# Designs tried in a protein design chat: miniprotein binders against q5jf28. Part 7

Target 1, 318 residues: q5jf28
Amino acid sequence: MERERLIKTVEAILRGAGYRVARLDLKGSCFDLVASRLFLLLFIKATVNIDTITEEQAEDLKRLAKFFKASPLIVGLRSKSGELEEGVVYERFGIYALRPETLYDALLNNELPAVFAERGGLYVRINGELLRELREKHGYSVNELAQLLGVSRKSLLNYERGEQAVSLDVAIQLEEIFDEALAEPIDILRAKVEADLNVKPETPLEREVFERLKKLGLGLVKVKKAPFNAISTEDDIRLLTGIDERKTRSTIKRAEMVAEVGRIVNSGGVFILEKTKAEVVSEVPLIPKESLEEVKDADELIELIDKLKKEIKEKLFS

## First folded at step 18 (miniprotein)

Design z6
Fold by ESMFold2, look of step 18:
Parts: C-alpha cells; sequence; structure tokens
Structure z6 (fold): chain B 318 residues (1-318), chain A 120 residues (1-120)
C-alpha cells in the first residue's frame, strides 16, 4: 500500500507541475510513470526502497531515456542504509534517485537539488572559479581559507579548479563566509545517461520479427522490462513494438499501456503476433508476423497500420 | 514545553479540518456537487497554514527531526491535494477527487505519526 501511495504522490506532483502523465501497472517494469511537458520528458521508477531496482530494470530505464532523450529518475523513500534525505540526490546504476519532496521542489518550486550522496557522506559541487574570486576579494590566502574551513591546502586548490566536490559542511561554511551562492545544482530533469543499446532478442520469434523489421529499414532498440519488446525506428518513424505468440489477456493489457505511453512520447504502437487475425486494441494494431512480408519498407508498414486502424474503426461503427 | 504543546494543539486542529475536507470530497464523489470541492480546498488551505505554523514551532524547540520530516511530507501532500481538487473542479474528473483523497489519507497518517513522536 505504501508503494501505491508513492506512485500516486509522484503522479500528483507531475500533474501539479503541468505534465501529461501515463501510469503503467506492470509488475517488474523498468518504469511506473512517463511524463512530458513542452520539451521535458521523464521516465520514473517509483519504489519505496531504492535498492530493490534490479540491474535489468535500470539498464532498460536508461535505454528508454537515452532513446527518447528523456531524464530517468528513481523516486523512493529509503535505501538499505535508512531513510532518504530531502534535497539529496542518490545514484543507483547511474540513475538519480531522490525523495518525492525533492521532485516536488524541482518541479513546483523550480528549486533543483545540489547535494548528492557518495561514499563518505554528502557533497556539493561548487563554482570553483567564483570561489577563487571571492577568496581573493576578501583577502584570504589559500592557506588562510583552508585553515578556516578545516580542510587541506590541496583540497582547497582542487575546489577552486573544479576537480573536487566539497563536503556539505564546508559548502555551508563557504556560503556563510561569502554570502554568495556557490553550489551548482543537479539538473535531474535533463540528466544525460549512458546505455548499451545493443541488446539481443530474447526468443526465436523475437529474433525472426526483428530481422524482418530490419529488412524493412527499421532500427531496433530492444528492451526487456516494458510493455513492449522494442522501439522500431527510421527517421521520423517511432513505433513501440510488442511481440507475442498469441493474443492473451496480458497482450491486450500491454497494448493498452503501449497506447498510453505512446501518447506521452509521441510514438505509435504495434504488436506482431505469431498467430492472430488482424485487429486493433486501443489504437494499437495486433497483426500476424506474415503481414511484414506484405510491405516493402517502413513507409508501407505505417500505411498498413493506418489502413488497418481505419478498417477496424469502420466495422465497429457500422 | 509550552511551544511544543502549542504545536501539538495546532496539529490536532489541522486534523479536524482535514477530516472535514475528506468528508466533503467523499460527498462530492457521491453527489457530483463541485461546490463541495471548492469548500474542501478552502478548508485544506486553512489546515495547510496551521501545519506550517506547527512545523515552525516544533523546529524552534529543537524537536525530533523525524517528526519534522513527517510534517513537511504531510504539508506537501496537502498542497498537492488542494491543487488536484481544484483541477477536479475545473475538469469534472472524479478520478482526480479519488487521487486527492489518497494524498490526504497519507497526510493524516504522517501527522498522526508526528504527533506520536512529539508526545514522547
Amino acid sequence: as target 1 above (318 residues)
Amino acid sequence: DPELREARDLLEQAIELLHEAVRLLQEALRTGDSSLLEEAADLLEEALHIVQEAIELAQSTGSDDRAIRRLRFAWMLMRLAIIIAREAMETGDPELVELALILLQWAYDMIQEALEILSK
């Protein structure tokens, strides 16, 4: 029940900040919420204990964020070490993790966090050039300021050169001494992430479908922990692509989620099945894999998808 | 400590307003009467100011940070509930009323936990 309340709280934060939001209800998914506003796009995994996210979930979250040029986030309440602190950015698998209050401040108060957790404690990156200017303006030698702060001369030089983050205690002392903002904020809304986009197909059917899609000129970005199996792309085309042996209740629910996510990330959806008759679920076509042989390139695939959606709509309203 | 007692009294007042706001939101769901949403939002605005005053008093006494964190979390949840309730009024979407109720139920739990901490 605490996780449900957390997801609802994050949804409320996003809506309160003017984001369009889609929520996933898929166990084991790499994200629970996707949200957009203007040119910002967020993929969010909400988990009470941030240490429960798996490496596979984190890698897929980063793949989606990299592909869509979005910021991935983990929002949680605690770690194995205890409660997460407000205003502090943690990291898991290269993804920022933070409390709902920290997200609230960033989105509704335009107050980005500046404090991050690392081995040994809490740290802040500071504007080293400004620090040097302020020190010289106030008449402190490097040694004098280092002694006042209780740090080594070497550390102070590293701070001024931008080569070392400052402990939180020292950051507070510096801002008290100089009455100036020295902290550099962490842009959790536009985090750049590195991800390995080369993921192999998981099944023979998936491999066969990917090869057929590649023959049509589509690139594939495979994911394991989402309601779709891959993103199929060429130039302006983006297609959240599901693959299944046959239509099941799970397939239908995944197609519904693909439709919702697609609205947020401005992408279409399709499911390719080993055996089915063609149909449409929530604007997402379900087609047999043989349909891929009926088209010559990505443009014809899109035309087939659009034609199928029109034909199914006509039958439903006749 | 008289300031700590005052903070607890304020939080109990906020809980009363929160209960009344929850009742109004539940009635709005049953009746579709959007004027109840505005009335609930107004009560929540009052409760929000009371919780903020209680936080400031508790901080001035050097109270347990665990209580302060819970109150700040509750404050955020109540602020969000106000925003969501007003969006529900503008859109007519009952799902947003249900969202506001979930936020307030958690805010209530957080205030109660803070009161328990402050009483020890």
Scores: ipSAE 0.883, ipTM 0.958, lowest interface PAE 0.4, mean pLDDT 91
Fold by ESMFold2, fold request of step 21:
Structure z6 (fold): chain B 318 residues (1-318), chain A 120 residues (1-120)
Amino acid sequence: as target 1 above (318 residues)
Amino acid sequence: DPELREARDLLEQAIELLHEAVRLLQEALRTGDSSLLEEAADLLEEALHIVQEAIELAQSTGSDDRAIRRLRFAWMLMRLAIIIAREAMETGDPELVELALILLQWAYDMIQEALEILSK
């Protein structure tokens, strides 16, 4: 129940900041919300305890973020160490994690966080060149300032060179000494992530479908923890691609989610099934894998998808 | 002490306003009357002010930080509920009214937990 409330709170923050939002209800998914505004795109995993995120979820979240040029985020309330602090950025698997209040401040108050957690405590990255200028302007030697802050001379030199973050306590002391803003904000809205996009098919059906899609000229980015199995791509074509043996309630639910996600990320959707009659669920075609042999390239696949969607629309209007 | 007692009294008053706002939102869902959404938002604006005042009083007494954090979280939830209720009024989308209700229920729980902490 607390997770549902958390997801809804994140949705409200995003809407309040003017984002278009799609919310998922899929157990084990690598994200719970995707949201866009202007040129910003966010994929968000909402977890009460941020340490419950699995490596598979994190890697897929990074794959989606890298592919869509989006910022991945984890929003949570606690970690193994206790409650998360407002205004502090945590990191799990290379993904920023933070409280809803921190997201609220970034999006609704334009106040990006600057404090991050690492082994050993809370830290701030500072403008090292400005620090050096302020130290010299105020007449401190490196040794004098280091002693005043309770740090080594080596550490102070590293701070000035931009090679080391300062502890939060040191950042506060520096602001008190110099009465100047030295902290550099953390751009949680445009985070760069690295991900390995070369993930192999999980099943023989997936391998068969991927091979057929590659013959059509489509590239593939496989994901394991999403309502779709892959993203099929060719230049500007993007298809959130589901794969299943047969149509089930789960298949229908996933197709509905794919439709919602697709509207946010400006991508089409399709499900390729081993056994089915062609149909459309929420503007997402469900087609038998044999239909892939009836088209010769990505453009014809798109035409097939559009034809199926048009046929259901005409039937409804007749 | 009197300052902590005043903070608790303010929070009880905020809870009453929250109850009334929730009733208005639920009635708006039943009737489709969007003017009830505006009335709920106005009550929530008043409750926001009251919660902020209670936070300041509790901080001045050195109260348990666990209570203060809960009240700040409740404040955020109430602010979001106001925003969402006004979006619901503009769009006519009943799902947004349901979203606002979920936010307020959590805000209520947070204020109640803070009151329990402050009453120790």
Scores: ipSAE 0.873, ipTM 0.953, lowest interface PAE 0.5, mean pLDDT 91
Fold by OpenDDE base, fold request of step 21:
Structure z6 (fold): chain B 318 residues (1-318), chain A 120 residues (1-120)
Amino acid sequence: as target 1 above (318 residues)
Amino acid sequence: DPELREARDLLEQAIELLHEAVRLLQEALRTGDSSLLEEAADLLEEALHIVQEAIELAQSTGSDDRAIRRLRFAWMLMRLAIIIAREAMETGDPELVELALILLQWAYDMIQEALEILSK
């Protein structure tokens, strides 16, 4: 119940901000929502307790975000240490984590959070150049201002260089002394993350399919915790690629989710099966692996996908 | 504290408006009457203002921060429900009405928890 309410709330925030949203109902997925607006793309994991995200999920979430040039986010209510604070950015595995209210303010009010949690304290990054200018304008020496703030001379010089984050208490004191905002907002909507895109296939079938797709000129990014098994890519071609041994109810549901995600991330979808008849589910072709032997390159694979989509539309309307 | 009593009275009024808005949204789902969505949104705007006033009163009295946080969360949920209800009116999508109802149920739960805290 609580998780569902949280996901629905995040969905509402994204919709209210004018994002196109796809929701995933996939247990263990690295993301629950994907959303796009103009040049912004978000992959969101919604979890009541932000400490429940696994490292594997976080790595896949970062991998997707890096590949699609998206921002990954964790949205939650609490951690192992207690409730999350509004307006505070947390971090898990190099991914920003925040409360729904913080996301609301960022998306609907255009108010980015400035406070972040680190090592059990609250901190702010400040504009160090502005701090120096204000200090000099008000006639404070480095020693005088450092003494007034209760910090070391070295700490104040590090603040003015932007080399050190300031405690929230010291940041508040600075803003009170100068009557000016010094806090640098955290751009949670354009977070840059690093991820390993060179993950090996896990199953014999995935290995076979990956080798075949590589022979067609496609680059492959393995994803473990998504409705697809990989992203296949060549130039402007992007395919959310499912790989299954046989058609199951899970295959159908995953294909439906791939169609929805694909619309948000401007990518096609395909499922490659060890044994199947060619069919289409929610505009996503299910093809036998042998079909990859009939095509010469990635363009012919796209043509095959498009042909299958067209033939089934014609059969449904005939 | 008179101000704390006033804050509680305001929250009780907001709950009444929330109940009426929920009723209208449920009826809109049943009938397909989009005019009920607009009426529900208007009631929620009134309730939103009342909750904001209650937050301000609770803050001025130095009330329990746990209550204030719940009320701010409820306020956000109500604001979202207004936006979603108006979108549902434009699109005719019943799933959006269901979404608004989920948000409002959680807002109600948060206001009730806040009232319980403010009553101790």
Scores: ipSAE 0.861, ipTM 0.950, lowest interface PAE 0.5, mean pLDDT 93
Fold by OpenDDE base, fold request of step 21:
Structure z6 (fold): chain B 318 residues (1-318), chain A 120 residues (1-120)
Amino acid sequence: as target 1 above (318 residues)
Amino acid sequence: DPELREARDLLEQAIELLHEAVRLLQEALRTGDSSLLEEAADLLEEALHIVQEAIELAQSTGSDDRAIRRLRFAWMLMRLAIIIAREAMETGDPELVELALILLQWAYDMIQEALEILSK
């Protein structure tokens, strides 16, 4: 119940901010929501406890974000240490984690958070050049201001160089002394993440399909915790690629989710099966793996996909 | 504290408005009458103002921060429900009305928990 309310709240925040949103009803997925507005793309994992995300889910979430030039986010209420604070950015596996209120302020009020949690404390990055200018303008030496703040001379010099984050308490004191905002906002909507895009296929069928798609000129990004098994790419071609042995109820549901995600990330969808007749589910073609032998390159594969979509549309409206 | 009593009275009024708005949204789902969505949104705007005043009173009295946090969360949920209800009026999408109802139920739960904290 609480998880569903959280996902629905995050969906409402994104919709209220004018994002196009797709929701995934897939337990264990690395993301629950994908959202797009103008040049911003967000992949969001919603979890009541942010410490519930696995390393594998976080790696896939970062992989998707890196590939699509998106920002990954974790939205939650609590951690192992207690309730999350509003306006505070947390981090899990190099992904920003925050409360729904913090996301609301960022998206609807254009108020980015400045406070982040690290090692059990709250910190802020400050404009070090502005701090130096204000210190000099008010006639404080480095020693005098450091003593007033209860910090070392070395710490104050590191703050002025932007080499060290300031504790929240010291940041508040600085803003009170100078009557000026010094906190630098954290751009949670444009987070840069590192990810390995060279993950190997896990099954014999995935290996076979990957080798065939590579022969067609496609690059492949393996994803483990999504409705699709890989992203297939060549230049302007992007395909959310499912790989299954047989058509199951799970295949149908994943194809529906791939269609929804594909609309948000401007990508096609395809499922490649070991044994199937060519069909379309929710505008996503299901093709036998043998169909990959009938095409010469990625463009011919796209033509095959588009032909299958057209033939079914004609049958539904004839 | 008179101000804390006033804050509780305001929250009780907000709960009454929330219940009425929820009834209207449920009726809109049943009947397809979009005019009920507008009436619900107007009631929620009034309730939103009342919750804001209650937050300010609770802050001025140095009330338990746990209550204030819950009220801020409820305020956000109510604001979102207004936005979503108005979008539902434009689109006619019943799933948006269902979304608004989920938000308002959680807002109600948060206000009730805040009232319990402020009554100790």
Scores: ipSAE 0.864, ipTM 0.951, lowest interface PAE 0.5, mean pLDDT 93

Design z6
Fold by OpenDDE base, fold request of step 21:
Structure z6 (fold): chain B 318 residues (1-318), chain A 120 residues (1-120)
Amino acid sequence: as target 1 above (318 residues)
Amino acid sequence: DPELREARDLLEQAIELLHEAVRLLQEALRTGDSSLLEEAADLLEEALHIVQEAIELAQSTGSDDRAIRRLRFAWMLMRLAIIIAREAMETGDPELVELALILLQWAYDMIQEALEILSK
């Protein structure tokens, strides 16, 4: 109940902000929502407790975000230490984590959070150059201002260099002294994350399919915790690629999800199966792996996918 | 505290408006009458204002921050429900009406929890 309400609330926030949204009903996925507006793309994991995200989920979430030039986010209500605070950015595995209210303010009010939690304290990044200018303008020496703030001379010099984050209490004092906003907003909508895109396939079938797709000129990004198994890419071609041994109810559901995600991330979808007849589920072709031998390159694979989509559309309306 | 009593009275009024808005949304879902969505949205805007006033009163009295946080969360949920209900009116998508209903149920739960805290 609480998780579902949270996902629905995050969906509403994204929709209210004018994002196109796809919601995934996939337990254990690294993301529950994907959303796009103009040049912004968000992959969101919604979890009541942000400490329940696994490292593997976080790695895949960062991998997707890096590949699609998206921002990864965790939206939650609490941590192991208690409730999350509104307006505070937390971090898990190098991913920003925040409450729904903080996301609401960022998306609907254009109010980015400035406060972040680290090591059990609250901190702010300040414009160190502006701090120096204000200090000099008001006639404070480094020693005088450091004494007024109750910090070391070294700490104040590190603040002015932008080399050290300021405690929230010291940041408030600085803004009170100078009557000016010094806090730098945290751009949660354009988070830069690092991820390894060179993950190996896990199954024999994935290895076979990956080797065949590479022979077609496609680059492959393995993803473990998504409705697809990989992203296949060449230049402007992007395919959310499912790989299954056989068509199951899970295959159908994942294909439906791939269609929805694909619309948001401007990518096609395909499922490659060990054994199947060619069919289409929610505009996503299910093809036998042998079909990869019938094409010479990635362009011919796209042509095959598009042909299959067209033939089924014509059969549904005939 | 008179202000705390007023805040509780306001929250009770907001709950009444929420119940009526929920009724209208449920009827819209049943009948397909989109005009009920705008009426529900208008009631929710009134309730939203009342909840905002209750938050301000609770803050002025130094009330429990746990109540205030719940009310702010409820306020957000109601604001979202208004946006979603109006989108449902434009699109005719019944799934959006269902979404608004889920948001409002959670808002109701949060207001009730806040009232319980403010009554101690």
Scores: ipSAE 0.862, ipTM 0.951, lowest interface PAE 0.5, mean pLDDT 93
Fold by OpenDDE base, look of step 18:
Structure z6 (fold): chain B 318 residues (1-318), chain A 120 residues (1-120)
Amino acid sequence: as target 1 above (318 residues)
Amino acid sequence: DPELREARDLLEQAIELLHEAVRLLQEALRTGDSSLLEEAADLLEEALHIVQEAIELAQSTGSDDRAIRRLRFAWMLMRLAIIIAREAMETGDPELVELALILLQWAYDMIQEALEILSK
């Protein structure tokens, strides 16, 4: 119940902010929501306890975010240490984690959080140049201001260089002394993450399909914790690629999810099966792996996908 | 504390409005009458104002931050429910009405927990 309420709340926040949203009902997925508005794309993992995300899920979430130039987010209520605070950015595996209220403020009020949690304390990044200017303007030496704040001279110099985050208490004191905002907002909507895009296929069938798609000129990004198995790409071509041995109820559900995600991320979908008849599920073709032998390049593969989509539309409206 | 008593009385009023809004949303789901969505949204706007006043009173009295946090969360949920109910009125999508109901149930739970804290 609590997880579902959380996902629904995050969905409502995104919708309320005018995002197009796709929800995934996939247990163990690295994201539960994908949302797009104008030039912003968000992949969101919603979890009551942010410490329940696995490293594998986080790596896939970062991989998707990096590939699509999206921001990955974890939205949750608590951690192992207790409830998350409103207006505070947490981090798990290099992904920002925050409460629904913090996301609400960022999306509906345009209020980005400035406070982040690290090592059990609260910190802020300060504009170090502005801090120096204000210190000099008010006639404080580095030693005088450091003493007033209860910090070392070295710490204050590191703040002025932007090399060190400031404790929240010291940041508040600085803003009180200078009557000026010094806190730098954390752009949670444009988070830059690093990820390894060179993950190897795990199954013999995935290896075979990846080798064939590479021969067609496609680059491949393996994803483990998604409704698709890889992203296939060549220039402007992006295909959310599912790989299954046989058509199952899970295949159908994953294809439906791929269609929904594909609409948000402006990407096509395809499922490549070891054994199937060519069919389409929710505008996503299911093709036998042998069909990859009939095409010469990525363009011919797209033509095949488009032809299959067209033939089914014609049958549905005939 | 008179202000704390007033805050509790306001929250009780907000709960009554929430119950009526929920009833209207449930009836809208049953009947397909979109006019009930507008009426529910209007009641929720009144309730939202009342919850905001209760938060301000609780803050002024130095009340337990746990209660205030729950009320702010409830306020957010109610605000979202208004937005979603109005979208449901425009689109006719019953899934949005269901979404609003989920939000309001959680808002109710949060207000009740806040009332329990403020009553100790």
Scores: ipSAE 0.876, ipTM 0.955, lowest interface PAE 0.5, mean pLDDT 93
Fold by ESMFold2, fold request of step 21:
Structure z6 (fold): chain B 318 residues (1-318), chain A 120 residues (1-120)
Amino acid sequence: as target 1 above (318 residues)
Amino acid sequence: DPELREARDLLEQAIELLHEAVRLLQEALRTGDSSLLEEAADLLEEALHIVQEAIELAQSTGSDDRAIRRLRFAWMLMRLAIIIAREAMETGDPELVELALILLQWAYDMIQEALEILSK
């Protein structure tokens, strides 16, 4: 109940800020929402307790974000330590985590957060060059200002060089002393993440399909916690690629989600099954794996996909 | 203390406006009457201002931060519900009306919890 409300609140925030949004209903997925606006793309995992995200989910979220040049985000209400604070950025597995109110302020009020949580408390990065200029204008030596703030000379030098964040209390003192905004915002909308894109296939069928796709010249980015198994890519081609043994209710739901995600990330979709007749679910073809032997390269695979979509449309509208 | 009583009275007024806005949104779903969406949005804008005033009064009395946090969250949900209801009016999409209802139900729960906290 809280999780459903949280996902819907995040959707509303994104819509209110003018984003196109796809919402997933897939247990265990690495993301619940993907949204785009202009040149911004967000993959969002919504979880009431941010400590419930698994390492596998987080790594896949980062893989998708890195591949699509998107910003990954976790939106939640609590951690194992209690409620998350508004305006504070947390971090799990290298992904920013924050409350819906913080996302709301960033997107609807254009007010990026500046405070982050770290071991030992709350911190702010400050404009170190401006700090140095203000200190000098006010006639403080480094030692004098450090003593006034209750910090070491070494720490103050690091603040001025931009090499160390200040505690929230020190940031407040600095703004009181100098009557200037020194805090630097955290760009949660363009976060950069590290991800290992080399993930092994999970099943013999996946391995077989990946090998066939590689023979067509497609690169593959495997994911474990998404409605698709991989992204198949070559030059301008991007295919959200599902793999299953046969068509099931789960397969159909995943294909529908792939279609929705694909609209947001400007990618096609395909499911490759060990056993099926060719069909299309929500513009996503489901084809037998043997169809991959009927094409010679990635462009011909796209032609096959388009042909199937056209033929099925002709049957529906004949 | 009089300011805290005033804040509670304002929140009770906001709840009445929320109840009526929810009723209007539900009727809009049943009938397809888009004028009900606009009427609901107008009631919600009034409720939104009332909640904001209640927050300011509660802050001035040094009230429990747990109540204030809930009211701020409710304020955000109500503002989002207004935006979504207006999108529903523009698009005719009943799923957006259902989204607005979910936001308002949560806002209502948050205001009620804040009232309980403030009544001590």
Scores: ipSAE 0.885, ipTM 0.959, lowest interface PAE 0.4, mean pLDDT 91
Fold by ESMFold2, fold request of step 21:
Structure z6 (fold): chain B 318 residues (1-318), chain A 120 residues (1-120)
Amino acid sequence: as target 1 above (318 residues)
Amino acid sequence: DPELREARDLLEQAIELLHEAVRLLQEALRTGDSSLLEEAADLLEEALHIVQEAIELAQSTGSDDRAIRRLRFAWMLMRLAIIIAREAMETGDPELVELALILLQWAYDMIQEALEILSK
């Protein structure tokens, strides 16, 4: 119940900041919420203990974020070490992790965090070139400023070169000495992440479907921990692509989630099944894999998808 | 410490306002009467200022950080509940009323935990 309250709180923060939001209810998914506003797109994993996110989940979250040019975030309350501090950014698997209050401040008060946690304590990155300019303007030698701060000369040189973050205490002292904002905020809304895109199909059916989609000219980004198996893409085409042997209750729930996510990320959806009669679930077509042989390229696949959706609408209104 | 006693008294007052706001939201959900949402939001704004004052008093006395953290979290939840209740008024969406209730129940739990800490 604490996780449900956390997800609802994050949803409220996003809505309060004017985001369009979709929530996923899928066990083991790499994200729980996706949200967009203007040019910002966020994929959020909400977990009470941030150390429970798995490497597979984190890698998929980064793949989605990289593909969609979104910022991935983990929002939580504690780690294995204890409670998370508000206003502090943590990292897991290269993804920023933070408390709901920190997200609230970023989105509703336009106050990005600047403090991050690492081994040894709390740190801030500063503009090293500006630090050097301020030191020289105020007539301090490197040694003189290092003495004022209680740090080594070597550390101060590293700060000025941008090679080392400063402790929180040193950052406070610097801003007191120079009366200037030296802290660099952490842009949790536009995080750049690296992801390994070399993910192999998990099943023979997936392999077969991927090969057919590639023949249509579609590129594929495979994910393991999402309601879809891949993103199929060509030019402006983006399809959240599910793959299953047959239609099950799980397939239907995943298609519903694909529809919700697709609305937020402005992408279509499709499920390709080994055995099925063509139909539409929540505006997401479920088609047999043989339908991929009936089209010549990605544009014709989109036309097939649109045709199926139109046929359902006409049947509903007759 | 008279300031700490004042902080606890303020929090008890905020809890009473929260309880009434929750009652109004539950009735709004049952009846569809959106004027109750507005009334609940007004009570919550009053409670929000009271909690902020209690936080400031508790901080000035050097009170336990565990209590202060819980009160700040409750403050955020109450602020969000106000925002969500107003969206519910504009949209008529009962799921937003339910969201506000979830936020307020957690805020209530946090304030109660903070009171327990401050009463030791």
Scores: ipSAE 0.874, ipTM 0.955, lowest interface PAE 0.5, mean pLDDT 91

